# VH-VL binders against o60147, part 336

Target 1, 175 residues: o60147
Amino acid sequence: MLEKNKYLYIFRHIQTNQVLLSQGNVLKKTALFQLPYPLQKPVAPNGMRPAKLRKDHWVPLLKVEFPNESMFQSVFMQLLNYRKYRSVQPLTSDLLKLPIPVRRRKIMRQEVPNTIADLADILNKEKFPENSVRLQLSDKSDSEYADWPPSVQIDSEEIKLSRGFREKTTVDEAR
Below, E stands for the ipSAE of ESMFold2; O stands for the ipSAE of OpenDDE; V2 stands for 0.75 times the mean of E and O plus 0.25 times the DockQ between their complexes.

## First folded at step 15 (VH-VL)

Design og33 (framework fv_lerdelimumab; at its last look DockQ between E and O 0.02; V2 from the best seeds 0.00; counts 0 for: pae O 11.2 > 2, placed apart)
Fold by OpenDDE, look of step 15:
Structure og33 (fold): chain C 175 residues (1-175), chain A 121 residues (1-121), chain B 109 residues (1-109)
Amino acid sequence: as target 1 above (175 residues)
Amino acid sequence: EVQLVESGGGVVQPGRSLRLSCAASGFTFSSYGMHWVRQAPGKGLEWVAVISWDGGNKYYADSVKGRFTISRDNSKNTLYLQMDSLRAEDTAVYYCAKDEGYKSGWYFDYWGQGTLVTVSS
Amino acid sequence: SSELTQDPAVSVALGQTVRITCQGDSLRSSSASWYQQKPGQAPVLVIYGSNNRPSGIPDRFSGSSSGNTASLTITGAQAEDEADYYCNSRDSSGNHLVVFGGGTKLTVL
């Protein structure tokens, strides 16, 4: 296949709520590189970037269909940049007052809403054609984390969560 | 661009067998279930069979159960339908369709052009 | 198996609004999808999840559901909308996983 998937999947870790971006509905090992390196501030615990990808620890958070691969790539790269930017920003005074474990948990808990907000921000800036981008969420309420531009059509139904690191289909339910 | 291309159709006598193929491209084939849907001449759409992404689960319409076998080769991005003991009523255009699942339902977002199977004496 | 019923034929004047309805028990528990099929062509998805439009489908197409019914509405019918329209849903009977309606032939006058 010469043309890659135009679908963005965002996965969350079932325990830590960390976020991984994926082209397509299957996580690759290389996705782990998206997680903060222990040397980055805030210092990530060793558990934040495991040596091995446990696919069963990740579930789909949302699915985005772009008109084409180019648009996908653009948004994908921007999302990565937004994440990187946040990772290098100084911690707020409020966070610094917290014990390190608590601080880390709090930061990780914000990854989901931050990522959703980032996606919305990027899409607002891209000015894609109306209803050209299809967004489906595992939890529709998560759409409230951001204002979406007219280019985004939010699906009326939620994606099914799967611990098999992909969207669960009706066929899967029939197993 | 997603493409599904059916092949293998033709004219066959009752009781004979035929094997259809569907070549998929433009998406991660191994990540999706695939369906066969058929349409008799001048008639409506009829669901035939589905196979899970890994080929581990297969389901059939009652009309073809025991006679048809759906399979796939993910390494070749190809879906198959082995049709045995063909009957006149199996005459139809056979479409392969890509699966999409929702919490409360599922649909087919992409279809092939279809391949005609004619069962006649 | 569960059945979905559609009117076999409906007509609409150019520029007017038409609603095609699908009815069946499966629609009480599953969403409907709609497909457009023109002569000699494969079906094309126009609505999924009751009220979602795929990319490339005009905004004049919309979907709705109520009880055991689902409807496809074309607001401002165009000549090119003349086609057969099929609904589908999940079959909860256990005999089939998917069921299609009988199809509705739409004529644009």
Scores: ipSAE 0.000, ipTM 0.567, lowest interface PAE 11.2, mean pLDDT 85
Fold by ESMFold2-Fast, scan of step 15:
Structure og33 (fold): chain C 175 residues (1-175), chain A 121 residues (1-121), chain B 109 residues (1-109)
Amino acid sequence: as target 1 above (175 residues)
Amino acid sequence: EVQLVESGGGVVQPGRSLRLSCAASGFTFSSYGMHWVRQAPGKGLEWVAVISWDGGNKYYADSVKGRFTISRDNSKNTLYLQMDSLRAEDTAVYYCAKDEGYKSGWYFDYWGQGTLVTVSS
Amino acid sequence: SSELTQDPAVSVALGQTVRITCQGDSLRSSSASWYQQKPGQAPVLVIYGSNNRPSGIPDRFSGSSSGNTASLTITGAQAEDEADYYCNSRDSSGNHLVVFGGGTKLTVL
């Protein structure tokens, strides 16, 4: 039998380095609600809503395979909540010295190392079987942002997809 | 000395609006997320809302979503809570709280003295 | 629910040790902080990050945690320790960012 919702797909924005989490290999526009620093201004009276998702601006960061849906749901929920906590955290003194636009860009750039560190923290606190969680990265050096528990197996092969975990076109292959 | 001073509480009829203020001093207000926490008479503490350092991110308890709006003015070192469509169950002392916690857990290192909101006819 | 459970009341004799407990699944992945509240006053932080004391808090206050349970221990309770005690943690399983326990009223006999 095929199990649903055992994969976590993590995307990175090519310009801002912001991160989006997805249960599917293709981003949905509702994922933009995760962003602490929205790329678009409010389009509705009741807060910030995404106007358009530019799927070509989001590339794979990492893919996590869990042994079952229960473990996936636990980690996914905790990771989403860690991102909310970080969005309201106190600023460090180095950030406060920067002009607001530069400060926001630096905070956004930190989302990749922060997401990887938070994922590792969650996995270190959970009791998962040895080598039961498989991690595949687009850039294997990103795994160095954290110390991983014995439950994690890092795939030796990097993700080679250029857009939303989709196959490369002939144009991409020529590059 | 860190100080948080709430104001704006009072007696108000159901369905009406009230705006609370919290004047902050003694720390770099613009560097911290700020919270509102309430306590109904004789009851426990209930988290209400939080706002990020620049006001760009806001989160609310389900009991107040769509009715309350948290905001801040960093130039005045002041936090606000706009309370619309007030209900009897909103009757409480409202505290302004400074958040120092992250990673290992939340902790509020400084609290204001509180301002009482009574929703009654 | 992700809310934290505390017993509503506990009593201790002057000079004796008392333990106040806080229970919830969020404590498996988040540390507890503890607040003392006296009548008509704002809460005061007494323990954060499971067992750290802010400056000015007496050393008779300590904290511990195991699994889904956190505890506040007062060793050699004094009359001035009579108060309500609240725990809080992050909500790691739901839509709420902060959850508080229901509070425990400590009576010093």
Scores: ipSAE 0.705, ipTM 0.844, lowest interface PAE 0.8, mean pLDDT 85
Fold by ESMFold2, look of step 15:
Structure og33 (fold): chain C 175 residues (1-175), chain A 121 residues (1-121), chain B 109 residues (1-109)
Amino acid sequence: as target 1 above (175 residues)
Amino acid sequence: EVQLVESGGGVVQPGRSLRLSCAASGFTFSSYGMHWVRQAPGKGLEWVAVISWDGGNKYYADSVKGRFTISRDNSKNTLYLQMDSLRAEDTAVYYCAKDEGYKSGWYFDYWGQGTLVTVSS
Amino acid sequence: SSELTQDPAVSVALGQTVRITCQGDSLRSSSASWYQQKPGQAPVLVIYGSNNRPSGIPDRFSGSSSGNTASLTITGAQAEDEADYYCNSRDSSGNHLVVFGGGTKLTVL
């Protein structure tokens, strides 16, 4: 009777490497609110919030399975806030010496490793039961951006995707 | 010497608008996210809004969302708060604050002196 | 919840040690910072990262944290320490990003 979302889906933009968080394997247009407001005189790649969602521009980065809705909601909201927090952090000295277009590109390219590190930080602090959280990556080497707690089981199988196509779970295919 | 100087406060009637300014000096303003924090007379501190170093990310407390707009002009080293549809509950001293940054929390190392906004009939 | 709870008032005798506490679920994943505010003045940062003292803050101020609780300790309280004290953290479970406690008025007797 009660259906709980227990999956976190993280997508990467094919050009900018920006990250979007989603509770479904289909991105909703409201996910675009995670992207920055348009700036005057944008520099490509600008990373600004587009007028509409191009689902073929966003590919799976990773998927996290939680045993229940409350664990998912806690981690999802914390991740969203970590990303907002990082967006307003002071710039590091190495970023400050870069021309603004190069600086923006480097900031955007940090989103993948930063999001993975933040996810691990949250999971380390949550003290979930051993092996209660299953992590599946499109590129297993991305797990090396963080140290994972005993609660996380990293799936040996990578997400098998083709660019621009939605990934289906094995359970969905059986159904 | 880091300085933050707010201005633009005053007495206005409900439903009117004010624009606050915060003049920054003594640091590389364009490198920092900047915040507005307010304090109603005799009350505690309440975070209002933040803007990223380039203005691309803006976030607001629920109590002001849709009515207030944070902005910045990095060429003038100035932070702004446009306050529309003012209500009596917006009466407060408004501070601008600088976050120095810290690993897992906030480090608001410099605050302006504040500017008083009074909203009354 | 993201709420930070502080006792509204605490008293200490001159020269004695006092501890001001701040409690909230966000403190499990966020460090705390502490701000001193004297009447008619802007807040002043006295502790950041739960236990670090900025330059210029007297060494009688210290901070600690455990679980969902952060503490500000003043050892050998002086008359000038009489002020309001606010804790602050990230809002890890809400949309506000920044959360302040309600404040603690410290009275030095």
Scores: ipSAE 0.707, ipTM 0.847, lowest interface PAE 1.0, mean pLDDT 87
ESMFold2 (binder alone), look of step 15: mean pLDDT 90; pTM 0.931

Design og34 (framework fv_lerdelimumab; at its last look DockQ between E and O 0.52; V2 from the best seeds 0.50)
Fold by OpenDDE, look of step 15:
Structure og34 (fold): chain C 175 residues (1-175), chain A 121 residues (1-121), chain B 109 residues (1-109)
Amino acid sequence: as target 1 above (175 residues)
Amino acid sequence: EVQLVESGGGVVQPGRSLRLSCAASGFTFSSYGMHWVRQAPGKGLEWVAVISWDGSNKFYADSVKGRFTISRDNSKNTLYLQMDSLRAEDTAVYYCAKDEGYKSGWYFDYWGQGTLVTVSS
Amino acid sequence: SSELTQDPAVSVALGQTVRITCQGDSLRSSSASWYQQKPGQAPVLVIYGSNNRPSGIPDRFSGSSSGNTASLTITGAQAEDEADYYCNSRDSSGNHLVVFGGGTKLTVL
């Protein structure tokens, strides 16, 4: 069954570590438009945006369950805005010293920790009820990228990865 | 001293095009995003568009999306706004504004004096 | 699109304190900035990042934030402070990156 409505899934690209946000456990083609670079740029992995969505190239990074859809939507849109804001800012002097391909890779590698940090920042500001938001990570160590507010309950179990799709179930494991 | 000087405003008929320019000086132009903000006569401020420091990213308000194009020439320290398919509601003073990369929000530390665009039949 | 709401007009007596408030959901997760605009002039940044004052702005200007609100406070209003004041923040709707309040006309009595 598809998990939608109040569930945020964040996917990462297995090669580039680019990040896509999804409402629900199925990654949509339209999610590619979240990537900050125009379509005129080279396609991943050598470029910034894939021409087509290859679901098998994306794995779940984290799952967030919100109390309701409204809260989900608020956080989702704020996450997008944070990403857009970063895309407008100039590169640091350190980055500018690097060759373009290396620079691009470095920028993309920062998307995961930046996104996690953004999420935490947003949730800290939202002041949701205590333990009202459930966070599950594919790698628990990723939770260390940020300080989480009391509203966030971090699941002790890691997400069982399913490329481009929901968390693996027993049925999936039997395949 | 930071200076932003808009130009290109004038009176145009609906459906026509106009191109605004903003000449920047007094700071490293290529190190900052730039914005257009407009203000209709007797009304409030409305954000129009932003362009990244290198021009690689552009974002627009819904009210102008598909009609306006923001661009820049860093070699000339100039910001542009190509306005196509102009409408009466586009009548406003158009300001160029310098972005300051503040992590917690968007703000504009410097503004031009604006250039008036009047769209009327 | 996200909206920021301001009172259209407020008054303050000379030398007194006035607070102009901005309200909107975007303020929960983004800092507000404030601009002063006098007739026939371009806006001037007076506060950014909730409570940062640019160089050249008098110390009587200060900012604060709480929940979904941000406020600009003028402690000891001067005649020259009569102007329109606009708040702005990031837009949480995703359609815009920046949103402005409707503006507040401050009259100094």
Scores: ipSAE 0.207, ipTM 0.745, lowest interface PAE 1.6, mean pLDDT 87
Fold by ESMFold2-Fast, scan of step 15:
Structure og34 (fold): chain C 175 residues (1-175), chain A 121 residues (1-121), chain B 109 residues (1-109)
Amino acid sequence: as target 1 above (175 residues)
Amino acid sequence: EVQLVESGGGVVQPGRSLRLSCAASGFTFSSYGMHWVRQAPGKGLEWVAVISWDGSNKFYADSVKGRFTISRDNSKNTLYLQMDSLRAEDTAVYYCAKDEGYKSGWYFDYWGQGTLVTVSS
Amino acid sequence: SSELTQDPAVSVALGQTVRITCQGDSLRSSSASWYQQKPGQAPVLVIYGSNNRPSGIPDRFSGSSSGNTASLTITGAQAEDEADYYCNSRDSSGNHLVVFGGGTKLTVL
């Protein structure tokens, strides 16, 4: 009973390309606290970033399996912290040349390559056993955003889930 | 030629409010995250808060969360710190600092001269 | 106390080499930066990203890192190097984004 969850589920927003990290295969409303930019206009002047969660707007990006819960927690927390760091880092000169709305969209689109690069960076700095961390991507070409350490094994099969990380149902297959 | 000039410090009673300002010049202010760092008399540096380039993201030290609000006006090249419910423990010199994030680290390449906030009855 | 540990004081003879250390878990995943602070003045960045010097900082200042430890070395200390030195890094605890060491007071003979 010492070992609990050892899976990290990463979701991508279909419209903005923003990323959410989850300890479960279904997103919870609290995950929205991770977003650097709100998905909808805030009602309050200093309103909280979390808006209403639309689960149908999020698709699987990748699933990471760790050897144990301790390694999962370490990587998960570091990845959350990397997202905070990136949200307050200086803008590059290329972004400064863009109008603000276009600039924000480009920053949002970079969350997928940035999250993948940050995950790889964390795993390269940690000394995990060879082939002990397993990645399964919805699009294998996304693995090219980073150089992976020997501890990582990328599954040959892509994620074929239609509802988050859940398998397709009979209803989904019929439609 | 980069300059950060803080103002708004002074003596204030516990439970009251005070607003600090930091006027920035010599760089593209709207491109950088900006921080407040404080230093109590005879003590070390303590990070207080940060705000992203457009003000969309703000983070606070646990000691000030819920009491302090960081904000910015990019049209005026000015950073603000609204301090509510002040405590004696908030007595410090408050520095405005520019962040030049470098790969895997944080560093503050420019600091203001600081403004002293004294919370006393 | 600070999450990054520094010795509170160190002394060095004029012209000799001194090493100031900074230790903490956050240094395993984040580089350290170093600041010099003289009484009544704002901190001045002297080393960033473990071993990079800003323009205008003398070449006698250098940095290094290994594991959970970062070091600031002053080779051939001068009288004007007498100051408080602070390290900082990203916070590993998640309670803050930035963490500073407690500071080291350097005395030069």
Scores: ipSAE 0.688, ipTM 0.829, lowest interface PAE 0.9, mean pLDDT 85
Fold by ESMFold2, look of step 15:
Structure og34 (fold): chain C 175 residues (1-175), chain A 121 residues (1-121), chain B 109 residues (1-109)
Amino acid sequence: as target 1 above (175 residues)
Amino acid sequence: EVQLVESGGGVVQPGRSLRLSCAASGFTFSSYGMHWVRQAPGKGLEWVAVISWDGSNKFYADSVKGRFTISRDNSKNTLYLQMDSLRAEDTAVYYCAKDEGYKSGWYFDYWGQGTLVTVSS
Amino acid sequence: SSELTQDPAVSVALGQTVRITCQGDSLRSSSASWYQQKPGQAPVLVIYGSNNRPSGIPDRFSGSSSGNTASLTITGAQAEDEADYYCNSRDSSGNHLVVFGGGTKLTVL
């Protein structure tokens, strides 16, 4: 062990509210593999895998700090599995009533609450030591999507970075 | 009456290709993810692949990744498995299966009768 | 990928109770389903969500789970219960989505 913390970074799309999971504080193009395959017919719906990563479209949702790589890898793999599992589930009856474009948008809007709930479910089942995992949110009210185990310490300070997890000089209204 | 009927099995040489079909009826096919599961003679069940309701998400077992392609045509209520670069270990009865989707597990409530694929020189 | 372990064979006397087990780490985060397969036939779902019976499945079939172990219990076993039994789960390791156990051959004596 190198005594270095490991971080899970979760991004949200500014328009669709889809989420991407990342090991780094800047998204790599390979993160796009987490998005659905583009359909082969005339116009892929918004939210399908684009050809190019637009980093300005993805903003911080939350960051999770783990004390070691083993804990990070366990949670990261499980969270990816929860998302894959959800992507192949049968449609509910309320979704079947919707035209396909509306249906897809409703499914995408569920990704933020679903991802937060799934993260908490994983952490509740993992039996990690008390206060070993630090959670920081861009919007603290998002913690209300789940009940958190004793292993999780929720940071009282929100992520204040604009359009990324890297610190930037704030530029408001002056430009 | 839910029915799943596989077809397209047969005897084929290693390295060749084969396409399986699964005709679905008695349920709203386009609302379900669909699976392929195989069983080698005298052996247990092995999951092969899944495809989402609209075909936008596909996942494969490691043993077939890069060689098999799952697809669907919702206008024909049909699931497909394109099997390329076939190997002797792909010899099995291939089932299509419907997942009813209940809680946090996999619940394959309906299976087809299976179609036999034999890969031999 | 995660593994689900089942005993390869179990015997029960006609009318007696038998328990078939399925063990693996994935069962801590996934409910199990159980499938009966008679010779020459496709699998049939007999238990889902660890302890629920589909319609048409006799009430002598029941399920339970604890920790990383799921169990299928047949109370008052009948001759027609002689079959292979498989459990499945989600794959907690992230390498696969669906994992099946190796199967248990139930013999009714």
Scores: ipSAE 0.773, ipTM 0.888, lowest interface PAE 0.8, mean pLDDT 87
ESMFold2 (binder alone), look of step 15: mean pLDDT 89; pTM 0.928

